# VH-VL binders against Small ribosomal subunit protein uS3 (rps3), part 17

Target 1, 230 residues: Small ribosomal subunit protein uS3 (rps3), of Nanoarchaeum equitans (q74mz4)
Amino acid sequence: MASKVIRKFIQNAKLTVFSQEFIRLYLRGANVSKVIIRQTPIVNRVIIYSARPKMISEERKAHLAKLLELKFGLEKPVIEVLPIENPNLDAHVIAERLAMGIERNIRAYRRLAQRYLETIMNAGAIGAEIVIAGRLSGQRGKTWRFKAGNLRKTGTIGQFELDRAFNIAYLKPGVAGIHVTILKPDAEIPDIIEFKSPEEISIEEIEKIDKEIAEKMKKYLETYLLAKQM
Below, E stands for the ipSAE of ESMFold2; O stands for the ipSAE of OpenDDE; V2 stands for 0.75 times the mean of E and O plus 0.25 times the DockQ between their complexes.

## First folded at step 6 (VH-VL; framework fv_tezepelumab)

Design s3 (from s2 with light chain S51Y; at its last look DockQ between E and O 0.53; V2 from the best seeds 0.00; counts 0 for: pae E 12.4 > 2)
Fold by OpenDDE, look of step 6:
Structure s3 (fold): chain C 230 residues (1-230), chain A 122 residues (1-122), chain B 108 residues (1-108)
Amino acid sequence: as target 1 above (230 residues)
Amino acid sequence: QMQLVESGGGVVQPGRSLRLSCAASGFTFSSYGMHWVRQAPGKGLEWVAVIWFDGENKHYADSVKGRFTITRDNSKNTLNLQMNSLRAEDTAVYYCARGPLYDVLTGYFDIWGQGTMVTVSS
Amino acid sequence: SYVLTQPPSVSVAPGQTARITCGGNNIGDEDVHWYQQKPGQAPVLVVYDDYDRPSWIPERFSGSNSGNTATLTISRGEAGDEADYYCQVWDSGSAHVVFGGGTKLTVL
């Protein structure tokens, strides 16, 4: 019984993700940030956050509702569109804008990436990264990476909510993937990395996280203690 | 006005060391990769080294690898090139140049200094 | 090592179009940048990313890149365009910036 429930949950989760992606694709150009689907016994609600809510007309909503019902079995969904506060700090919005910009001018990919990164940073982001991968020039797929500010990818950063988004630019020579990562200003970054003295490091706690690192630290501590006695 | 100003050039004997510096102004220095490019008298442009905006990644031309070290101080808006074991073939005008904004890779150079002359001669 | 090949010199009459080529193996797959250098001066970026142009560079300067050849085109050549021109790429395989040998443009 537990297995059936879990399977159903997984299936529902997958459906939700697919439906969200479908919505983003269907409403491409409307700079959709977030899609929330709430299913209740009474009504299915689809809440769409957009930087361009005016682009989502009532007709489009109605049509989308029908499509969601047909494709995903979402019965009589009620679609609500809400604005977003800071489009320039929204990874999905930026990714879509960048993708569309590159589609308009494939050769402007670098300039556009730089501009949007600057836009993100000017909006107060702690850090941002834009990665473009695809056939933008020539026959070979290439990857371009742009980074600004401080994006801590490792360590305590796992606790930080990175806003991440992926979008695809459809180009004549092929497709390009666009990854946008934004560390928003409200992210609680621990200001002071207090370097604990090696003696203060609980090896036991590290062993719980990574045994290999714990072993390395043990060796380091041994060496440190030997040096201190020296 | 965006500007790069090189300094530290001079005449040195082979085997000696020299440190070049580049002072940046008029832009957010920490957002750009920086390069050294040199030009021997009457010759073409030769790339020397690059340092990423974060100062962590560095690459060198084969001709200077192991002898030259590129560094930067983003707090002081300075780029440096430590040149050790100098050779006669290192004689050139050395330019500092700015790479593309936020580009983790290298691209074009949109701002150049006026260059500083390094002469290695016995 | 990636090699860029430029003609040593190109000559054009005033008002005519100058074309400076930069050859490289599959250079069309690379972003090519161009620099102008006048005697006693630092290089100046005139074209980047194959065809893009800094705002302070005249529209007479344009770039193209396909196959094994990138081309810098200078329309309506002027005496002031006399300079050395260098093409440049970033070779990701070797992690090196590569310059062409340079082309001396003469406007006769």
Scores: ipSAE 0.334, ipTM 0.711, lowest interface PAE 1.4, mean pLDDT 88
Fold by ESMFold2, look of step 6:
Formats: sequence, C-alpha cells, structure tokens
Structure s3 (fold): chain C 230 residues (1-230), chain A 122 residues (1-122), chain B 108 residues (1-108)
Amino acid sequence: as target 1 above (230 residues)
Amino acid sequence: QMQLVESGGGVVQPGRSLRLSCAASGFTFSSYGMHWVRQAPGKGLEWVAVIWFDGENKHYADSVKGRFTITRDNSKNTLNLQMNSLRAEDTAVYYCARGPLYDVLTGYFDIWGQGTMVTVSS
Amino acid sequence: SYVLTQPPSVSVAPGQTARITCGGNNIGDEDVHWYQQKPGQAPVLVVYDDYDRPSWIPERFSGSNSGNTATLTISRGEAGDEADYYCQVWDSGSAHVVFGGGTKLTVL
C-alpha cells in the first residue's frame, strides 16, 4: 500500500511535467518561459509566462484548455497569460528562439548562438552556455559549445540564480538538441563574503560596499603576507 | 577600425628565445578567441596555437608543443607568444588572428595582423 | 593527423569562373573555411562554414562542401583575384587547425 502511494505520487508528478511540456509545444513560437499549474477543488489554474503574450489569443487559450482537459484530465482549466520581465535572461525563451532560427537557416547555427550569448551577457548574466548537438552539416552528429562569462563561480547565499532549458530544432536530416544555461545575478543583497585565497581579495571592491570591512581586510592581508614570508 | 599589430620578431640563433606580442584595437578583445599562424618563406600557412577568449583553454600544434606558450592579457588587449628552444624550421612570418566570438574550438580567422618575421639561423 | 589536399595551381581566363578544390577524407562532415592571400600581404577570409561570406566579400565568391571535396568558386574572374587560396578546417580528432597546401590562381 505504501509502495502504491509512492508510485502514484511519482506518476502524478510525471503527468504534471508532461502537461507543461505539452503546453510549450502547443504554444511554440510564443516564447513560453514558465508554466505553473495550480490545482484546486474549484478551479485548475494554468499560468503561462510568455515574452510574446499577444501570440496567445483567446481562441488558442480556449482550444488549449480543451486539450488539457481531454488529454491530461485537468478539469475546467483556466488559462492566464502573463508577460516576463527580461526575455533576454530567460533560458527557455533563448532556447526556443535559437531552435526556430536554426530551423529557418541551418547554416546560421554558429552566428545565432554567438549573438544570443552576447544578448544574454548584455542583459546582465554572470555566465552563459549554449550547447548544440546533432546533425547540422552532414551525416555525422557533432556537438558545439558556446560559453561566456563564468559558470563555475562559487557564490554566497542568494547571490546567483541558475536557469536551464532544453529545446529541439526539427530539421530535414533529423533533430538537433539545444541546451541553454544562464547564471543570473540574484536581486538579494549578499551578507556573506567568501574568499578562496587571501591573495585574490580586492580591497577596491570591498571599499565600494563598506569602508570598515575594507580596513579590517587590509589588516588581514598584511598579516597573511607577513606570515607567508616566514 | 579593427586592427591587430604584431611585434617582437627578429633574427635569433637556434636554441634561443623570442616573445611575440599582438596589440588589438577596435573590437572587444576579451570576447574573442585568438590564434597564432605562421608561414615559412615560400610555403603555406601553418597553425601554431589558440587561446580562449578568457584565457582558460589553450591548444598547440604538435610542432611547437612544449616549446611555445600562448597567453593573453585582456586588460591590455594583448596576445603574446613565448617561443623557447627555437629551431631553424621555426623561421616564418608569424600572424596574429582573431577567431569567432566566444567560440575557439570551431574556428576560422576573420581578422589578421600584418605579421612579424622571425628568422632562426646559426 | 588530418590532411587537406589542394591543386598547386589553377588558371582561368578573365571573366570566366574559377574553381579551387580542397580534398579531405569526409571533409563534407567538417566546416570548411577559405582564405585569399596576395603577395606580401596577410590572408583574408573569403568564405567560412562552407558557404558563408563575410559582409565585405563580393557575392562572386561562393563555396560548397560535400563528400570528400570542398570547392571555392570565383565567378567572373578578375586580375585582382590572382592570389594564393587556402582551405582550412578544425580537426576535432586532434583539436588542431589544419590548412591546405594552397592553390595559386592565375588569371590569363
């Protein structure tokens, strides 16, 4: 009985994820980011975040609602579409735009990936990675990696947000997988400073935040350097 | 105007060292992979080395591995090539070349410097 | 190591189309790039990723790549096109850049 309850929970979680992916596929081109499904006894709310909400018409919402009810058993879904704050920092939006761009011109895959990396970094990302894998230029599959900034940086509590997405470019010879990873600055103010080595400490950066702390760190560095000479 | 300018070439004896520099201007140097390519007199182009846009990854041709070191200083917009244990076959014009934006592993060279001549002779 | 083979020379009459080949085992699976080099000058990129041109290169320059052969095509050949032409790939097996031996184009 306990095993059955665990299996049912796993099945329901899987069904929820498949509903979300179905919605992204159905609304492909509308730059859908997050899909939140909140089930209540009275109403099931489907909240869709999009960079192009105008592309999700009331007719399309109504049709999608019927499909969710019929295929996924989501009774009486109410679909709401909300805009997103920064599409250029959204991994789902970037992955979809890149996938559709490659579908329109398979030869542009490098140019598009490089432009989207620049767009992501200009929007304030700490680091980003785009990986394209598949059969883009012949019979043999290849993997292309495009990186910017620093994705291996250790951070403090609430200092960084990691956003990951996957999308597929549907091409004549087959498919190409697209992985987008974006490391974002968090809006939360850090209250912990971590240093891996005293020699890496920047007094100038600390002085921008707090002069008292900078003075303490100067004394620490002086003591460390003296001890290292011993 | 985007520009790469090499310097540091000259005549040296076998077994000696030289350091080449490449000054970049007119583009965001820190966003591009950078290469060294050489050409012996009357011969074709030979790739020498690459360094990632952030300096984290480097690759060398087998003919120079262990003797040459590629480095970059993104704060000064400079690319360097330290050439040790020079041999007669290292005699060539050395070019600095810009690779694609952020992508150093699958590369072509869209901007080239004028080259600097290195001659290794007894 | 991966080897790219080019003919040593190609001749064309003015106004005619020149074709310069670059041979390699399964080169159609690689991204091929082409450079023009005039005497005493640095190379200039004319075609990249098999087919694409930098925006400053005339449409007369085009490329193709399939099977074991990549080809640079120069339509309406001019005296100003006389140069050495090199093909180039990234060899993923060695993580090295490889150039062809070069082709001298003459316009007679």
Scores: ipSAE 0.006, ipTM 0.484, lowest interface PAE 13.4, mean pLDDT 79
ESMFold2 (binder alone), look of step 6: mean pLDDT 93; pTM 0.950
ESMFold2, look of step 8: ipSAE 0.006; ipTM 0.497
ESMFold2 (binder alone), look of step 8: mean pLDDT 93; pTM 0.953
OpenDDE, look of step 8: ipSAE 0.019; ipTM 0.605

Design s4 (from s3 with heavy chain F53Y H59Y; at its last look DockQ between E and O 0.48; V2 from the best seeds 0.00; counts 0 for: pae E 11.5 > 2)
Fold by OpenDDE, look of step 6:
Structure s4 (fold): chain C 230 residues (1-230), chain A 122 residues (1-122), chain B 108 residues (1-108)
Amino acid sequence: as target 1 above (230 residues)
Amino acid sequence: QMQLVESGGGVVQPGRSLRLSCAASGFTFSSYGMHWVRQAPGKGLEWVAVIWYDGENKYYADSVKGRFTITRDNSKNTLNLQMNSLRAEDTAVYYCARGPLYDVLTGYFDIWGQGTMVTVSS
Amino acid sequence: SYVLTQPPSVSVAPGQTARITCGGNNIGDEDVHWYQQKPGQAPVLVVYDDYDRPSWIPERFSGSNSGNTATLTISRGEAGDEADYYCQVWDSGSAHVVFGGGTKLTVL
């Protein structure tokens, strides 16, 4: 019984993800931020958050509903479109805008990336990153990275809630992937790691994480203490 | 106005050290990669080094690798170049230059300083 | 090491179009930037990302890049355009900025 429930859960999760991606693709240009699918015994609701809700007409909603039913088995879904408050801090919106911008002018990729980073930062983001990978010039695929502010993606420091999005620019020479990462101003930033003096470092705690590092730190501490006595 | 101002140039003997500095103003210094480019008298432009916006990543021309060190202080809007084991071939006008906004790699240089002359001679 | 090759000199009559080439192996795959340098002055960016132009640079300056050759084009050449011009790329393979040898443009 537990296995059936888990399978159903996984299937539903997959379905939800695929449906969400489908919706984003179908409504490309409408700057879809978030898609919520709520399935109840009474009604299936699809809530779409968009920076351009007016681009999603009733006709498009109706058509989308039919497609969702046919492709994903969502029976008679009710589609609701809601605006978003801060499109300039939304990774999905920015990724789509950037992708479409590059499609219009492939050579403007750097300028556009810079502009959107500036936009994100001006909107109050703590940090942001844009990565463009693909064939934008010549025959070889390349990767460009743009970064602003303070963006901590990995490390022992508490995981920041990052807004991440991926989009694809369809270009004549090929395709380019666009990754946008935004650290929003309301993100819970773990307390600034105060540099503890070597004397304040718990070697025991480090040993629990990495014995090799702990040994190095012990040696360092010994050296530090010796130097302090001199 | 956006400006870069180099300082620290002078005449030194071979084997000696010299430290160049570049003061930035008029823009958010911490958002840009910064470069050193040099030009020997009557010669072309030669790239020397780059430091990324965060100060963590650095690259050097082969001709100066191991001898030169590029650093920056974003709190003071300053770029530095520590030049050790100077050679006669290091004689040049040294320019600091700004890279593209937010670019963590490199690209074009849209702002240049006036340059500072370094002469290495016995 | 990646090498950019420029002609040492180019001459053009006033009002005519000057073309300065920058050769490199598959340079079309790279973003090429161009600088103007007048005697006793620092270089000035005139074209970036193959064809883009800073707002303070006249429209007479344009760039193209394909195959093994990038080209800086200066239309309606003026005496004031006399300078050394350098092409530049970032070589990601070696992690080096590479400059061409420079081209002296003379407007006769």
Scores: ipSAE 0.270, ipTM 0.700, lowest interface PAE 2.1, mean pLDDT 88
Fold by ESMFold2, look of step 6:
Structure s4 (fold): chain C 230 residues (1-230), chain A 122 residues (1-122), chain B 108 residues (1-108)
Amino acid sequence: as target 1 above (230 residues)
Amino acid sequence: QMQLVESGGGVVQPGRSLRLSCAASGFTFSSYGMHWVRQAPGKGLEWVAVIWYDGENKYYADSVKGRFTITRDNSKNTLNLQMNSLRAEDTAVYYCARGPLYDVLTGYFDIWGQGTMVTVSS
Amino acid sequence: SYVLTQPPSVSVAPGQTARITCGGNNIGDEDVHWYQQKPGQAPVLVVYDDYDRPSWIPERFSGSNSGNTATLTISRGEAGDEADYYCQVWDSGSAHVVFGGGTKLTVL
């Protein structure tokens, strides 16, 4: 029974991540930040936070709901769209804006990355990093790193929020990956996991189900155990 | 207006040390990577070193590694170059230069100081 | 170590177009920047990222970069354009900034 519960937990987590990324792709341009999927026995809720909620019409929500049923088996989802407070501190919004900006002018990647880094810092971030990897105009496949402020905060977890996002710029020579990391002053530590205690989870049992998931859970457990020792 | 002003140049003997300073004004110094670039008399430009906007990362040309140390004080808007074990080939005008906003390794130099002369002569 | 090669000098008649080359192995894959330096003065950025100009630089200055050659083009050359010109990249292999040897432009 324990294996079945663990298998379902891992399957739900994997499905949720894929659904979230599909929603971001489908709603590209609407500056989607957080996507929360809550499955209950009665209702499946999809809560979408956006910097441009008016771009997500009722018609688009209905079409998205249908796609979620067909491709992800999410039975009759209810889609809610909510605004976000500060788009300039949101890693997903910044990553999408940067990706779309590079698509419009591939040679502007440095200027855009620098401008968004300044925007992030002016919005009150403690630190930020933008990493662009791929083939851009006049360059072989390379990685560019743009950093501001201080991202080396190992002390008080409850004071800071680390926001990370990934996006893709679709270019003629290929694609470029964009990673955005923002360290905010208002970090909150989430409540204790309502599932089993992390020490009780067997990595070996998870590996029998899926090695990729086991590696992700191993990283989670390592972080939890380190925080407990501190 | 935006300015970079170098100081600390002079004539020194080989094997001695010298410290250069660069005072910045008219822009947010702490947001930019800063570089030292030198030019020997009658010669071309040679990059010397870079320091990140926050002081965390530093890179040096091979000709100066282990002898030169780049530092910055963002509270005083100053860039420094500590030059140890000086050699005749270090004789040059030393410029401080502003890199692109936050891009300290891959960029160009849009603001330059007027330079300070360092002469290493036996 | 990455090397940028420039001709030591280029001459152009007034009103004509000057072209200054910067040679490098696969330089078309690099972002190339150009500086103008007049005697006794600090360098001034004139072209960056192959072909972009600072807003204060006239449209007469333009750049291109393909294959093994980057080129700075100065249309309608005038006496005020006489200077040394340097190309610059960073070498990803060494993480170093590299300058060309410089080209003296003479306008008659």
Scores: ipSAE 0.006, ipTM 0.521, lowest interface PAE 11.5, mean pLDDT 79
ESMFold2 (binder alone), look of step 6: mean pLDDT 93; pTM 0.951

Design s5 (from s3 with heavy chain L105F; at its last look DockQ between E and O 0.41; V2 from the best seeds 0.00; counts 0 for: pae E 13.6 > 2)
Fold by ESMFold2, look of step 6:
Structure s5 (fold): chain C 230 residues (1-230), chain A 122 residues (1-122), chain B 108 residues (1-108)
Amino acid sequence: as target 1 above (230 residues)
Amino acid sequence: QMQLVESGGGVVQPGRSLRLSCAASGFTFSSYGMHWVRQAPGKGLEWVAVIWFDGENKHYADSVKGRFTITRDNSKNTLNLQMNSLRAEDTAVYYCARGPLYDVFTGYFDIWGQGTMVTVSS
Amino acid sequence: SYVLTQPPSVSVAPGQTARITCGGNNIGDEDVHWYQQKPGQAPVLVVYDDYDRPSWIPERFSGSNSGNTATLTISRGEAGDEADYYCQVWDSGSAHVVFGGGTKLTVL
């Protein structure tokens, strides 16, 4: 039923999402937030917002650019790294900080979640939710929910921004999924096409590009689906 | 100076109702989950109920479910427990206790009130 | 429902170390909290998340948790440590807070 133009648009959107998630995985620890990929006839710009831009060296940018070209077909990408103004209001940054903090001390998961929730609200969020799912204690996977403020969408589309992120804590007994949702007082217009939830990502399609990436994305999807069931 | 003060205890007959109140001061009440915990004379601690910081999520011990209702009024910094169909087994000192910041899941109780005594006897 | 088992009483000589146990199936996978309750008083949090202390609690109070046993340790026991001690967890399966039965610590 879908025309060729619509199918190509959908496939390009999928590749954009895969490229964004690959960049976040490759640059793990640099607190990557928004990744904007702009394909123009002349140049393909990759704009990476980070809370730790100095951790993304020129050598790492060059290597990443080569990987994006060879593995994702992004012709001659130009990588630009910009700082973010409000790391404490950024769901991707918070999710990564939580994931890495839990990896350092699995027993701190509740204290860290509570502290980050407070940090988010003090930074001016209208509402926030942190959901941690996995085997952090006990024999079964469990879900822990931490909420503050009001997450109901209110006002006009131009007044509030809903920021969502997912990240994975890689732990000795297994993995834990971390969902962060932040409702901010301003709207953000996406500069890239983001039409896909994690469960719609095909691991088999990623394996055609790179097996290491496919393995990490598979673990990401498995953790995401487990977190949703809890 | 963080403080929780319970009130509303007393002696009542079985089948009657009581409403307990807990007044909070010295901290941002609306940011914390709040609990009721009871202790029968000479016995150990028994958890009764929890309400999240915004009043939207509540959980109850099986022994009181369907009879007790936990509520809060964040504008008055007050936690309440409506106790209906009281039984002799409900005789206890009732404590209000501050739970985790932002009504998070499991945690500890870092601030307790002094308790109010409820006696259910004929 | 999840059950926490504590000994009814423990005795310690002044200046010696007391250990109060809290038994539960796979309790090492839970975050365990401990409360002190002196006669006629409300409980006071002394250890949380297995081994952390509130800033107002002396370092003599410490905790550990592994396997099927969590332990509250009180070093250099004092007469002022005489109290009932309760362990506590949250059981996510039942959505209940669970307390142990309590342990009376006597400093002889």
Scores: ipSAE 0.006, ipTM 0.485, lowest interface PAE 13.6, mean pLDDT 80
Fold by OpenDDE, look of step 6:
Structure s5 (fold): chain C 230 residues (1-230), chain A 122 residues (1-122), chain B 108 residues (1-108)
Amino acid sequence: as target 1 above (230 residues)
Amino acid sequence: QMQLVESGGGVVQPGRSLRLSCAASGFTFSSYGMHWVRQAPGKGLEWVAVIWFDGENKHYADSVKGRFTITRDNSKNTLNLQMNSLRAEDTAVYYCARGPLYDVFTGYFDIWGQGTMVTVSS
Amino acid sequence: SYVLTQPPSVSVAPGQTARITCGGNNIGDEDVHWYQQKPGQAPVLVVYDDYDRPSWIPERFSGSNSGNTATLTISRGEAGDEADYYCQVWDSGSAHVVFGGGTKLTVL
């Protein structure tokens, strides 16, 4: 019984993800930020958050509903479109805008990336990153990385809630992937890591993470203490 | 106006050290990668080093690797180049130059300083 | 190491079009930038990302890049265009900025 429930859960999760991606693709250009699918015994609701809600006409909603029913088995879904408050701080919106911008002018990829980073930062983001990977110039695929502000993705420092999005620009020479990461101003930033004195470092805690580093730190501490006595 | 101003150039003997500095103004310094480019008298441009906007990532030309160190202080809008074990072939005008906005990699240089002359001679 | 090759000199009559080439292996796969340097002055960016131009640079300056050759084109050449011109790329393989040897443009 537990296995069936888990399987159903996984299937439902997959379905939800695929449906969301489908919706984003279908409504490309409408700057879809978030898609919520709520399935109840009474009604299936699809809530779409968009920076351009007016681009999603009633006809498009109706057509989308039919497609969702046919492709994903969502029975008679009710589609609701809601605006978003800060499109310039939305990774999905920015990724789509950037993708479409590059499609219009493939050579403007750098300038566009810079402009959108500036836009994100001006909107109050703590940090942002844009990564473009693909064949934008020449025969070889390349990766371009742009970063602004303070963006901590990895490390021992508490995981920040990052807004991340991926989009694809369809170009004549090929496709380009676009990754956008935004650290929003309301993100809980762990308190400034106070540099602990070497004496305050728990070697035991470090040993739990990395024994090699712990050993190096032990040696350092010994040296530090010796130096302090001199 | 956006400006870069180099300082610290002079005449030194081979094997000695010299520290160059570049003061930036008129733009958000911390958002740009910064470079050193040098030009020997009557010669072409030679790239020396780059430091990313975060101050952590650095690359050097092979000709100066191990001898030169590029650093920056974003709080003071300053770029530095520590030059050790100087050689006669290091004689050049040294320019600081600004890279593209937010670019983690290098690209073009849109702002240049006036340059500072370094002469290494016995 | 990546190498950029420029002709040492190019001459053009006033009002004519000057073309300065920059050769490199598959340079078309790289973003090429161009600089103008007049005697006693710092270099000035005139073309970036193969063909883009800073707003303060005249439209007479243009760039192209394909195959193994990038080209800086200066239309309606003027005496004031006399300078050394350098092409430049970022070589991601070696993590180096690479300059061409420079081209001296003379307007006769």
Scores: ipSAE 0.356, ipTM 0.728, lowest interface PAE 1.5, mean pLDDT 88
ESMFold2 (binder alone), look of step 6: mean pLDDT 93; pTM 0.951

